# VHH binders against Probable cyclic pyranopterin monophosphate synthase (moaC): the designs that were tried, part 2

Target 1, 244 residues: Probable cyclic pyranopterin monophosphate synthase (moaC), of Pyrobaculum aerophilum (q8zyf8)
Amino acid sequence: MIVDISKKPDVFRYARASANADVKKCNTAVAAKAATVASRYLPFLHPLPLSATAWCKDGKFYVEGIAHWQTGVEMDVLFGVLVGLLGSGAVKIENLRVEIKQKQTTPPIIENVNTSEAPITREGDLVASAYGRMKVVNLDIVKNPVEKGHPIYAAQTAAALNAKRLCELLGGPCPSVQHFKIEIITSDSVEVRTFIKARDITPAPEALFSAGVALLTIWDMIKKYEKDENGQYPYTYISELHLD

## First folded at step 3 (VHH)

Design a12 (from p07 with R53W; framework vhh_podentamig1)
Fold by ESMFold2-Fast, scan of step 3:
Structure a12 (fold): chain B 244 residues (1-244), chain A 118 residues (1-118)
Amino acid sequence: as target 1 above (244 residues)
Amino acid sequence: EVQLVESGGGLVQPGRSLTLSCAASGFTFDDYAYGWYRQAPGKQRELVAAISWGSTLYADSVKGRFTISRDNAKNSIYLQMNSLRPEDTALYYCARTVYEYKGSLDYWGQGTQVTVSS
């Protein structure tokens, strides 16, 4: 289910997400766009009017966002970082996390940054596999139904439904997907593996995207159990996401 | 044909070490997670260790003594067993796992006997 937020007040919501990645050019325009439409891809995320900006600094990719709305924006900016890195050609993403999240009565000031676009390339094998790992506070919450449903089953469904949709965000050609599968396991963390075959162009970005969507769907469904007393995420993050 | 074949068992004295190997064939090895299980006479089969792509899991009884590893190039899983005790005596099985949180197991090997005596 989509949780009822009708009784939550409209206040200014701010969040910044980041990840480490080795990319030559940062596709910040795609990142900002993705953050504003994250609810179209994460099935339990509430739609909201978001202003987002993205930038790269010192080997990190950043997205921050602000909304005057009834829900937080942390999932939206996390999604922005994921898609921005994929649009920048990343094949290895580390430590995708929420750096800070704030609730304010006055509008926060967001630094104006120059936007940039990177060319989107589709070079590589017609078969791709991705691995992702997410650290969480309590794995037992992930293994059982929560208010929004069962996190693992929801994540598998969200990943499958979205496996072909990354090209809507990146632009350019869409791979003709012939096969998709996903496996989610819980160990000391949440682990996801995706496998995808395409007929015509490499689905490597889609393998990474579907793994990321699965992990973000789980995070969104369990996030009330992951926050500390200040509403922050000191221990929840996607520690690695890469092609196999 | 999907196959898992264990080897490396034997009779060993307490305090010694053994390495068990599991050779996999008939499928794409690196697409799966794997576990080692054991069953002592008259006891239930129990999980000893499991390995996925980036994580390992150990039973409390073997933590600090046993190490599970995988070699994707050789399509093999290993269990390094140190400081063996008589209580470790059991038939050891390799298994391909699908969903660790549900205890779902896809395929099993035939087992290899480990006896820790005297």
Scores: ipSAE 0.000, ipTM 0.135, lowest interface PAE 19.3, mean pLDDT 83

Design a13 (from p07 with S52T R53Y; framework vhh_podentamig1)
Fold by ESMFold2-Fast, scan of step 3:
Structure a13 (fold): chain B 244 residues (1-244), chain A 118 residues (1-118)
Amino acid sequence: as target 1 above (244 residues)
Amino acid sequence: EVQLVESGGGLVQPGRSLTLSCAASGFTFDDYAYGWYRQAPGKQRELVAAITYGSTLYADSVKGRFTISRDNAKNSIYLQMNSLRPEDTALYYCARTVYEYKGSLDYWGQGTQVTVSS
């Protein structure tokens, strides 16, 4: 279910997300674009007008966003970092986290960066598997229905629906997907494995994207249980996402 | 307050093309999702196409024939209609909508008539 936010105040919302940047060049334009359309890919995320900017500094990829809206923008900027790294040629993502989120009556200053980037060239095997891990405060919440539905079933569905759609965000050729499957396990963390076959180009970015979408869907569904008294995430983060 | 004004309707022969325009005023244009709807004689109003900040959606009956676009500099939404058929005859409405595409809308234009007949 998409939660009713009609009673929440219209205030300026700000968030910044980051992850380790193991890339030669940062595709900041695709990151900013992805942040603005994250609700098209995360099934329970509210659409909103978002100004986003991305940058790389000191080995980290950053996305920050601002909106005057009734909901926070942390999932939008997390999605921006995920897609930005994939659009930058990253083959693994480490320590994807929310650094800060704020709500304010006075607008923060954000510069919106609009740059074009060439499509990514793809080489590699026509089958790919990805693995992802997310640390959460209470794993038992993930295993059972919450207000938005069952996190695991929703994540499986979101990943499957979006397995073919990364090329909409990155540009360039779309793999002709022949098979997709996903497994989600709760151990001491939320763990996800994806497997994807394509006919024509490597679906390795799609394997990573589907795993990331699954984890972000779970995070979005359980996020009220993960925040501290200041609305921050002191514990929750995606520790690893890599090809298997 | 948002005001939407449609234009570009008319009488056209089957197989021809027509472009509908929707001019918006009253708000910052590019923060909103917009849709084109139509109502044919004796039928319910239906969504034809929708455009959000980064995505488009089409009804199955028009997919591949119609294209929705936006021009933020001109505060305008367009519907390019190709290969028109008699069953496309309807009153076409522009609407400012929220993300949910079925029955969710903020504001309607007055509509523009499209008639496809020889």
Scores: ipSAE 0.000, ipTM 0.120, lowest interface PAE 18.5, mean pLDDT 81

Design a14 (from p07 with D31Y; framework vhh_podentamig1)
Fold by ESMFold2-Fast, scan of step 3:
Structure a14 (fold): chain B 244 residues (1-244), chain A 118 residues (1-118)
Amino acid sequence: as target 1 above (244 residues)
Amino acid sequence: EVQLVESGGGLVQPGRSLTLSCAASGFTFDYYAYGWYRQAPGKQRELVAAISRGSTLYADSVKGRFTISRDNAKNSIYLQMNSLRPEDTALYYCARTVYEYKGSLDYWGQGTQVTVSS
């Protein structure tokens, strides 16, 4: 279920997300574009007009977003960081988190930012595996149905649906996916492992992408239970996401 | 000690320009997004423009006439107001707010008066 936000006010919303990654290129255009279309990929996200900007600084990749809408933009900017890093050649992503979100009651008007994308070059093995880990406040919420449905089952479905779609965001050739599987385990955190096989080009970015989509889908479904008194996420973050 | 101090207000004739400044101190300036708000007598305080690191927002009533900018080296936000109209007359505030929930914090300046009159 996409949750009913019709009674929430149209107000200024801001969020900034970041992650650590060792990359030689900072593909900011892909990141900003991804943030604006995140609802096409995360099944329970609300579509909204978003102005987004991305940048790299001191070993971190950043995406921020501004909107005048009925819901927050934290999931949109998190998705932007994930896709931006994948578009920048990242094979290891650490500490993907929301740094801040701001909300004001006075209703603003939004400027939409036009974004572009650059194709990426893909060379490597035709089989890839990725691992991701997400810290949450209460794992029992992840293990059981919430208002939007079952987080684990939704995440598995979202990951499988999106395993072959990253090239729509990054540009360039799409791998001819021959096999995809995902495993989600709850331990002291939410752990995801993906495996993908392609015929023609390396699906390593898709392995990372599907793992990230799974974790972000869970986060979006449980976010009501993860926010503190100020609507921030002091304890929820994707601590690591990397190729095996 | 969080401080936001506005300046640059005054009396101007219709069609003229004015630049407002907001000096911030007591926190990590470049970390936050900021807004310029205004309040006319007997009216609700409204957002005029907002700025983050690389994105801007404008109220429909000022779009194309006002430009918001920031200078992180000077910990300052600016509002360049062109083609001023009598309806722009108001007390102008700069602000930084955090997510509005129980216990949320916000910070406002004292305001600077802009009067557009012949």
Scores: ipSAE 0.153, ipTM 0.604, lowest interface PAE 4.0, mean pLDDT 84

Design a16 (from p07 with D31W; framework vhh_podentamig1)
Fold by ESMFold2-Fast, scan of step 3:
Structure a16 (fold): chain B 244 residues (1-244), chain A 118 residues (1-118)
Amino acid sequence: as target 1 above (244 residues)
Amino acid sequence: EVQLVESGGGLVQPGRSLTLSCAASGFTFDWYAYGWYRQAPGKQRELVAAISRGSTLYADSVKGRFTISRDNAKNSIYLQMNSLRPEDTALYYCARTVYEYKGSLDYWGQGTQVTVSS
């Protein structure tokens, strides 16, 4: 289910997310756009009016967001970082995390200007595999139904649907997907592996995207169990996401 | 086609050890996670241990007694069972699964019987 937020106050909700990646481009416009429409891709996320900005600095990609709404925006900015990095040509992403989230009575100052990069090159192998790992405090919760449903089943479905949809966010040509599969297991962390075949152009970004979407879907579903007493995420993050 | 073939089961006395082996055929063994499940008479099938690319998980009933391992060069996974108890008596299955807790069916072996009695 989409959780009932109707009794929560309308206040300014702020969050900033980041990840490490070695990229030559910084496609901040794609990141900011993705953050504003994240609820169209993550199945249990609330739609909300979000202002988002992105920037790159010292090997890190950042997205910050603000909304005057009844729910937090941390999942929206995490999604923005993921998509922004994929739109910047990342093949390896590390330490995708929420740096801070806040509720405020006055709007924060947002002073960034988003820039567009040329679309990523879609030349390469017509098959791709990706691996992702997410650290969580409450691993046992992942394995059973929670209020929003079963995290693993929801993640598998969200990943399969989204394997076909990344080009809506990146622009450029869409791969003609012919095969997709995903495996999710719990060990000392949540691990995901995706495999995808396309007819015409490389689906490597889609392999990474579907893995990231699976992990973010699980994070969103278990997030109330992952926050500390200040509503922050001291432990939860996606430690690695890369092509095999 | 993917095949999983278990071996190493048998009759053992309490306190002894057994090693089960699972030989996997087919494409890309190292891409997948594998698990050992067991089904005791009159009980539901349960996860015993699972292994991904280097990470392991154990059921609480076997922690400290059982060890799962994999050998990607031989396309095999193993279950080392120490300090066996009568309660460990079951048909043991090797599985390549989508995930370890659902009992999701990707591929299953035919099973190998382990009997712990005097």
Scores: ipSAE 0.000, ipTM 0.158, lowest interface PAE 18.2, mean pLDDT 83

Design a17 (from p07 with L57Y; framework vhh_podentamig1)
Fold by ESMFold2-Fast, scan of step 3:
Structure a17 (fold): chain B 244 residues (1-244), chain A 118 residues (1-118)
Amino acid sequence: as target 1 above (244 residues)
Amino acid sequence: EVQLVESGGGLVQPGRSLTLSCAASGFTFDDYAYGWYRQAPGKQRELVAAISRGSTYYADSVKGRFTISRDNAKNSIYLQMNSLRPEDTALYYCARTVYEYKGSLDYWGQGTQVTVSS
């Protein structure tokens, strides 16, 4: 379900997300754009008017966002980091996390940064596998239905629906997907493995994207149980996401 | 040199309208967020309205009466003030910010005086 937020106040919602990645150039324009349209890809996110800014510094990729709305923007900026790194050619992403989130009656005023973008060139095998791992406070929450539904089943569905859609965000040609599968395992963390086969161009970015979408969908569904007393995420993050 | 110049202030009667302008120069205008602040004698400076790329804010005291806008082609910020009240009397400042700061300011203009009296 999309949770009813109609009784929540319109206040300024701010968040900043980051991840480590070894990339030669940062596609910050794609990151900022992806954050603003994250609700088109993550099934339980509310559409909202978001201002987003992205930047790279010291081997980390950042996205921050602000909206005057009835819901938080942390999932939107996390999605921005994921897509921005994929649009920057990342094949390994570490420690995708929310650094801070806030709500307040006065606006946080954020830096607006000029960004550049370029279509991705794709070369490689026509099959790809990705692995992702997310640390959570309590795995038992992931294994059972919550307010928004069953996290694992929702994540599998969201990943499958989005396996073909990354090219909408990155530009360039879309792979003709012939096969997609996903496995989600709860061990000491939430683990995801995706496999994707395409006819014409490498689906390696889509393998990573699908794994990331699955993990972010689970995070969004359980986030009520992951927040500390200040509404922050001290222990929840995607520790690794990489091609097999 | 970063420069913000306010204009459009003056003496107006209660119930009238006034438009303030802020002209920016010395940097890339589109890259920043902006706010309008005001300070009445003996009071602390308060944020009245703010504008970023995708959002606007209004203080409760002015919501529904004031409108903030930006014109990137003209490197300008505007504050349209309708239904002015004596309590709106203050020195109005334009400000630019470069980072998220709760109540923090990067650069100020010199201010423009608005006086609402009969």
Scores: ipSAE 0.000, ipTM 0.149, lowest interface PAE 15.2, mean pLDDT 82

Design a18 (from p07 with L57F; framework vhh_podentamig1)
Fold by ESMFold2-Fast, scan of step 3:
Structure a18 (fold): chain B 244 residues (1-244), chain A 118 residues (1-118)
Amino acid sequence: as target 1 above (244 residues)
Amino acid sequence: EVQLVESGGGLVQPGRSLTLSCAASGFTFDDYAYGWYRQAPGKQRELVAAISRGSTFYADSVKGRFTISRDNAKNSIYLQMNSLRPEDTALYYCARTVYEYKGSLDYWGQGTQVTVSS
């Protein structure tokens, strides 16, 4: 279910997410745009008006977001980093995490900011596999149903539904997907493997995207169990996401 | 110890400009979003402008007249106030807020008084 937030206060919300990535060009416009529409891709995320900004510094990709709403924006900016890196040609993403989130009790005004989109070109193999790993505080929560449903089953469904949709965010051609599968394993962490086959252009970005969507869906569903007393994520992060 | 110190307030005539400054110390300045709030006589405290690394917010009452900016090298944020009106008279506060599951750590300055009068 999309959980009931009707009794939460409309307050200023801020978050910044980052990941390590060695990319030659930073597609910050795609990252900011993706953050504002994350709820269209993560099935249990509440839609909200978000102003987002992205930048690169010292081998890290950043996205920050500000909103006046009843829920936090950490998942939105995490999604922005994921999509921004994929739009920047990243084939390996490390340490995707929330650096900080803030909440003010004095309500701000709402401001909508539009960002530009940048098209992506594609060359490569017509088959791709991706691997992702996420550290969590308690794996038992991931393996069982929570208020929003079963994290693993929801993640599998979200990944499959979204495997074909990355081109909506990045622009450019969409791969003609012929095959998609996903495996999610809980070991000492949450592990995801995706496999995708396309007819015409490389689906490597889609392999990475679907793995990332699966992990972010699980994180979003279990996040109340992952926060410390300060509402931060000291131990929860996506440690690696790369082509297999 | 976290500290925010405002300066730049004063008495000005309607239509004139004033720049407020907020100096921050005791924490990692670049890691946070900041806001300027004001409290007018007999009214509740309201957010007038906020700034993060690349995003800004403005209250409808000040859009087009006020500009918020930051200088990370000086650990400071600024509020440039143009075309001041008598209704802008208030005590202006610089703030950084961290909200937790238990306890909200609100870091506020002492405030600087702005009076717009002829």
Scores: ipSAE 0.005, ipTM 0.370, lowest interface PAE 10.0, mean pLDDT 82

Design a19 (from p07 with L57I; framework vhh_podentamig1)
Fold by ESMFold2-Fast, scan of step 3:
Structure a19 (fold): chain B 244 residues (1-244), chain A 118 residues (1-118)
Amino acid sequence: as target 1 above (244 residues)
Amino acid sequence: EVQLVESGGGLVQPGRSLTLSCAASGFTFDDYAYGWYRQAPGKQRELVAAISRGSTIYADSVKGRFTISRDNAKNSIYLQMNSLRPEDTALYYCARTVYEYKGSLDYWGQGTQVTVSS
């Protein structure tokens, strides 16, 4: 379920997320846009007005976000980094994490930033597989229902929904998806594997996107169990996400 | 120790401008988001404007009149206040945002008084 936040006060929220990436140019516009609409793609994430900024520095892709709302923005900026890297042509994403979260109690309204999209050109195989790994504090929580539902089942649903929707965020052509499947395994970490077939253009970005969405959905559902006393994530991060 | 020190307040006539400054010390300045808040007599503190690395937000009552900025080399945050109105009269505070779950602001300045009157 989407958890009831109606009785929570509006508070100032800030978060910054980053990941390592080997890209020639950073598509910062698509990253900022994706952060502002993350709730359309993460099924249990609350919609909110968000102002977001993206940048690249020293081999890392960054997205920050600020909002005055009843919930935090860490999932929104993580989603922004994921989509921004995919929109920048990344085929490998490493160490997608939250660098910092901040919270204050205050009452104003925030305007969203408008962003433009660049079209994506796609060449490659019509079959793609992706692998992702996420480190968490307690794997047993992932295997069982929590307040928001069952993390694994929710992640499978979110991944399937989003396997064909990345083109809505990046612009450009959409692959005609013929087949999608996902496997989620808990070992020493949360591992996901996606497989996708398309008839016309490579679905490699969709394989990566669906794996990332699955991991972010699990993180969002278990996040209360992963935060320390200061609301930070000392142990939780997506260590790798790449094509197989 | 961690400190935020405000300056630049005073008495001004309606329609005029003031620039407030906030100097930070005792911690790494560049890694944090900062806000300007105000409190009028008998009212709760409200956020006026906030700034992170590349993003800003403003209260509806000041949007288009106030501009928040930062200078990382000087460890300082500024609030440029244009077209001041009597209802802008308040103590103005600089604050650093806190980590989630602490429930309150970690660091407040002591405030600087702004009075808009003829």
Scores: ipSAE 0.260, ipTM 0.692, lowest interface PAE 3.2, mean pLDDT 83

Design a20 (from p07 with A50V; framework vhh_podentamig1)
Fold by ESMFold2-Fast, scan of step 3:
Structure a20 (fold): chain B 244 residues (1-244), chain A 118 residues (1-118)
Amino acid sequence: as target 1 above (244 residues)
Amino acid sequence: EVQLVESGGGLVQPGRSLTLSCAASGFTFDDYAYGWYRQAPGKQRELVAVISRGSTLYADSVKGRFTISRDNAKNSIYLQMNSLRPEDTALYYCARTVYEYKGSLDYWGQGTQVTVSS
């Protein structure tokens, strides 16, 4: 359920997310764009105007965002890192996390980042599988309905819808998806496996994207239970996301 | 201890420029976003500009006239104010943005007075 925020005051919000960058070139433009449209892909995330910047430094990929809005921007910048790495050719993502969140009450005005996009091309197998793992404090909450609905069912639906849509963000050709399957397991962590088959081009980025979307959807739905007394995430992060 | 100290205010005629400085100490400067705020007599404190690592935001009333910048090597932020108007008269504050939670600490400077002659 998209929660009613109509009575919350607008406040300035900042967040920075990061992940290990094992890529030859960082596609920062795609990352910044993705952060601004994350709500189109994460089903319970509120749309908001966001100014986002992406960069790579010391083996890490970063996205930061600022907005004046009624909700935080941590999910938006996490989505930006995920899509930025996929747009940079990453086949493995490690330690996707929120580094810091800040807020302050101010009168608003928000600007969009001015970026350019280069289309991508793809080569590889027409079948792909991905695996993802997310560490959480409150694993039992993932298994049951919360205020926004059931995390696992919502994640499965979000992943299936988005398995065909990564090309909208990265540019270039879209795979003609013929089959998609997802499995979500709760053990000591939240684990996701995706399988996707396409007719014409490799769906490897879509396998990774679907797994990432599933994990981010769960995180967004349980995030109030994952924050410490300072509103930070000391334990919650996506530890690995890679092709099988 | 965390400390923010503003400087550069003063009395100036309309149409002139001033640069405000804010020096920070007692924490890792690079890890935070910072803002400039102002408060005129009888009015509530309002945003002027915010700067993070790579992004900036401005209030409508100052957009195109003011520029916020930062120097991480000097642990400082700056506000360049051009084409000053009598309406810009206020006490100007530097602030570090706070963590998202009730009871999070705000860090504010003491303020520096800017008076644009009426």
Scores: ipSAE 0.023, ipTM 0.492, lowest interface PAE 6.2, mean pLDDT 82

Design a21 (from p07 with G35A A50S; framework vhh_podentamig1)
Fold by ESMFold2-Fast, scan of step 3:
Structure a21 (fold): chain B 244 residues (1-244), chain A 118 residues (1-118)
Amino acid sequence: as target 1 above (244 residues)
Amino acid sequence: EVQLVESGGGLVQPGRSLTLSCAASGFTFDDYAYAWYRQAPGKQRELVASISRGSTLYADSVKGRFTISRDNAKNSIYLQMNSLRPEDTALYYCARTVYEYKGSLDYWGQGTQVTVSS
C-alpha cells in the first residue's frame, strides 16, 4: 500500500542525494525532471510538488529537492541521481546515498545552477545484464512483508514494469524488449541481477535502471527501519550498480 | 540508557502455549519498531516476528501460531506462542530497530530460553 500521510504536517522537506560516477558530461536536466516524477516509477512513493536541482562536482553527481508537503523527498532525489547518471552514459554507479535530509518551517535556500543536457547515445549489444548491491542494517526486514507489502516481490514487479520505461525519461528510441528477468539475493547485503534482451537497440541502460528501481523500491519499503533518531540514513546506501 | 528485558520463557510440552514479555526503558518507546528473534544451538539468530506502529511481520515458520503485540502505555512488547513445536526450542531475544553507521544497532536483551520437549 501507499502509506497514509494525512496526519503528517505540511513543512518544508529538503534532501540531497549523491553518487560517484566517471562521466564526461552530466545530464542535469534529465536528473531534475526524473526527481519530480519519481512517484510514477517507484510504486509506493507519494506524488508531491517538488523543486529539484542537479549538478556535478569532483566526480560526483548531485540532486537536491524541496517540497512543502507531508512526506520526505529523499527517495525522489535518489531516483533523480540514478536517472541522471543513466542519461549521462554511466555504466558504473557507486555510493548512491542520501547525504542529508531536513524538515523546517522556513524555506531552504537553494542556489540556482545552470541545467545542461548531454547527448544521449546508445551503442552496444542487444543483450545486457546489470548487478547492483545495497547495504542495509537488517536483512531480515527485507525478507518478510512490511506495511507496504513484501519488499522482494514488489521490487521484482517494479523492475519488470520499469524495464520498458526509461526512454520516457531519457528521450530517444525505446528498445523493443523481448526478454527480461531479475534475481534478488539477500546475503550480507541486498544483491540484484537483471538480464534484458532487445530486438533493435541496446537495453544496457534499461538493465541498470531496472536494477536500480528494484533496490530503491526495497529502500523505500524498509526506510522507516533504516533511519536513525534524526531521520538520517547512517548506513543504508547502494554501494555499486554496474553492467556485468 | 537503552534497556530491553525479556521474561516468560520455560520448559513446555509440544502443543502448549507460552507468552514472552519484553520491558523497554531509557528511550521514547512509541518512536521505534520492535522484533523478536530466536537462536537455536548451532544456528544464526533469525527473525521470528516484528511490530511497527501500524503493521506486523511473521516468519513463515510461525505464521498462524505466534502473535506479536505492543503496549505503548506500558512500554512493552509481547509474543504469544501457540501450538509450540520442538523446532521452536531456542533462546528468544527482544530487539529495538535502531540504526547507526557501524551497522546493526539492534539493542538486545539477554534473552529468555524456550524449550519444547517432553
Scores: ipSAE 0.000, ipTM 0.103, lowest interface PAE 19.3, mean pLDDT 82

Design a22 (from p07 with Y34M; framework vhh_podentamig1)
Fold by ESMFold2-Fast, scan of step 3:
Structure a22 (fold): chain B 244 residues (1-244), chain A 118 residues (1-118)
Amino acid sequence: as target 1 above (244 residues)
Amino acid sequence: EVQLVESGGGLVQPGRSLTLSCAASGFTFDDYAMGWYRQAPGKQRELVAAISRGSTLYADSVKGRFTISRDNAKNSIYLQMNSLRPEDTALYYCARTVYEYKGSLDYWGQGTQVTVSS
C-alpha cells in the first residue's frame, strides 16, 4: 500500500544524510544516482524528481537532496549514503542518520540527474552475513501494523526482492545467489541479520545492501512517529551496519 | 539573532541584467539550504531559485535566465538575473527555512524591489 499524499502541499524539500565509514575511495556518482532512484528499491517510497550531490569529508560520507514535491527527501538521501558507501568498498557503516531536513511551500519543479559509473570488481568468500541495528523512539510501532502495513513483514519482503539488485546501481557482475535468509528482531532496537550464498562472486555487498534496505523500509514506514516536536530525527538512526 | 538582508534591487529596462545579494548572519550559514522567492502585487509568493551545498533548483519561469550562487566565506547568496522581463517585476526575498511540526518556520529578509520597465 502506498500512503495517499494527494492532500500534501507542494513544497521545497531539502535533506542531508551522513555516515561514518572507513573507505579507500569516495564514490560520489553512485551515491547521487542511487538517491534519485531510491523509490525503485524502497517499496513505500514515492517517486519524485530529485537533484542530489554527494561528498566525503573528515571520515564521513554525505549525500544531500533538493526537490520541489509533496514528500520529503530524507529516505532518498539515506539510501544514497548506503549505496554510495557500498560502492566505495565499505564493509562497516556507522551512524547512518539524517543531519537536517528543510521544508518550504512552492510549486513542483522537475529536475533529473544522469550519471555513468565504472563497474566494480569483487573478490572474497561466496557466503556473506551482515548485521544492522537501528535505534528508534517507539519500538512498539515497529511491532504492529501502521497505515502502510506491517513494518517487519514489508522489510523482509523488500530485502528479499532487492537482495540481487545492487549490481543495477553499482554496475559490474551480479552474484548468482543460491540462498538468501533474513531475520529481523526487536530488542532495545531494531536488529537485522542477512545471509547470502552465491556461486560465482562474493555477495558481501548484497548482504549489507539487503540489511540496509530492510532497516530503511522500516524507518520509512514509521517515520511520522519518530519525528520530534521540530520535525527532525534526533533519536532515530542506523547505529551500525557491518559484515558479521 | 538570525538576519537576512537583501540588496541590489532597482529599476531596469527589459532585456537587461541585475544581481541581487543576500547577506546572512546569526547562524551557521554553510549548514542550510537557502532560497530566493518573489511576490508580485496581488500574487502569491513563489520560489525563484534555491541552493544547497552542491545542488540548485529553479522555477520553470526563470530556468536558463537566472543563476543562483553562494559564497560561504561571505555568508551570502546571489541571484544573477539575465534577460529580464516585465513579468519579473516583484519584491524579491531571501529565505532560510526549517521544518517544524506545526508548519514551516522560516526566516525571511525584508525584500528588495525589482522593477522591469521601459
Scores: ipSAE 0.244, ipTM 0.715, lowest interface PAE 3.7, mean pLDDT 84

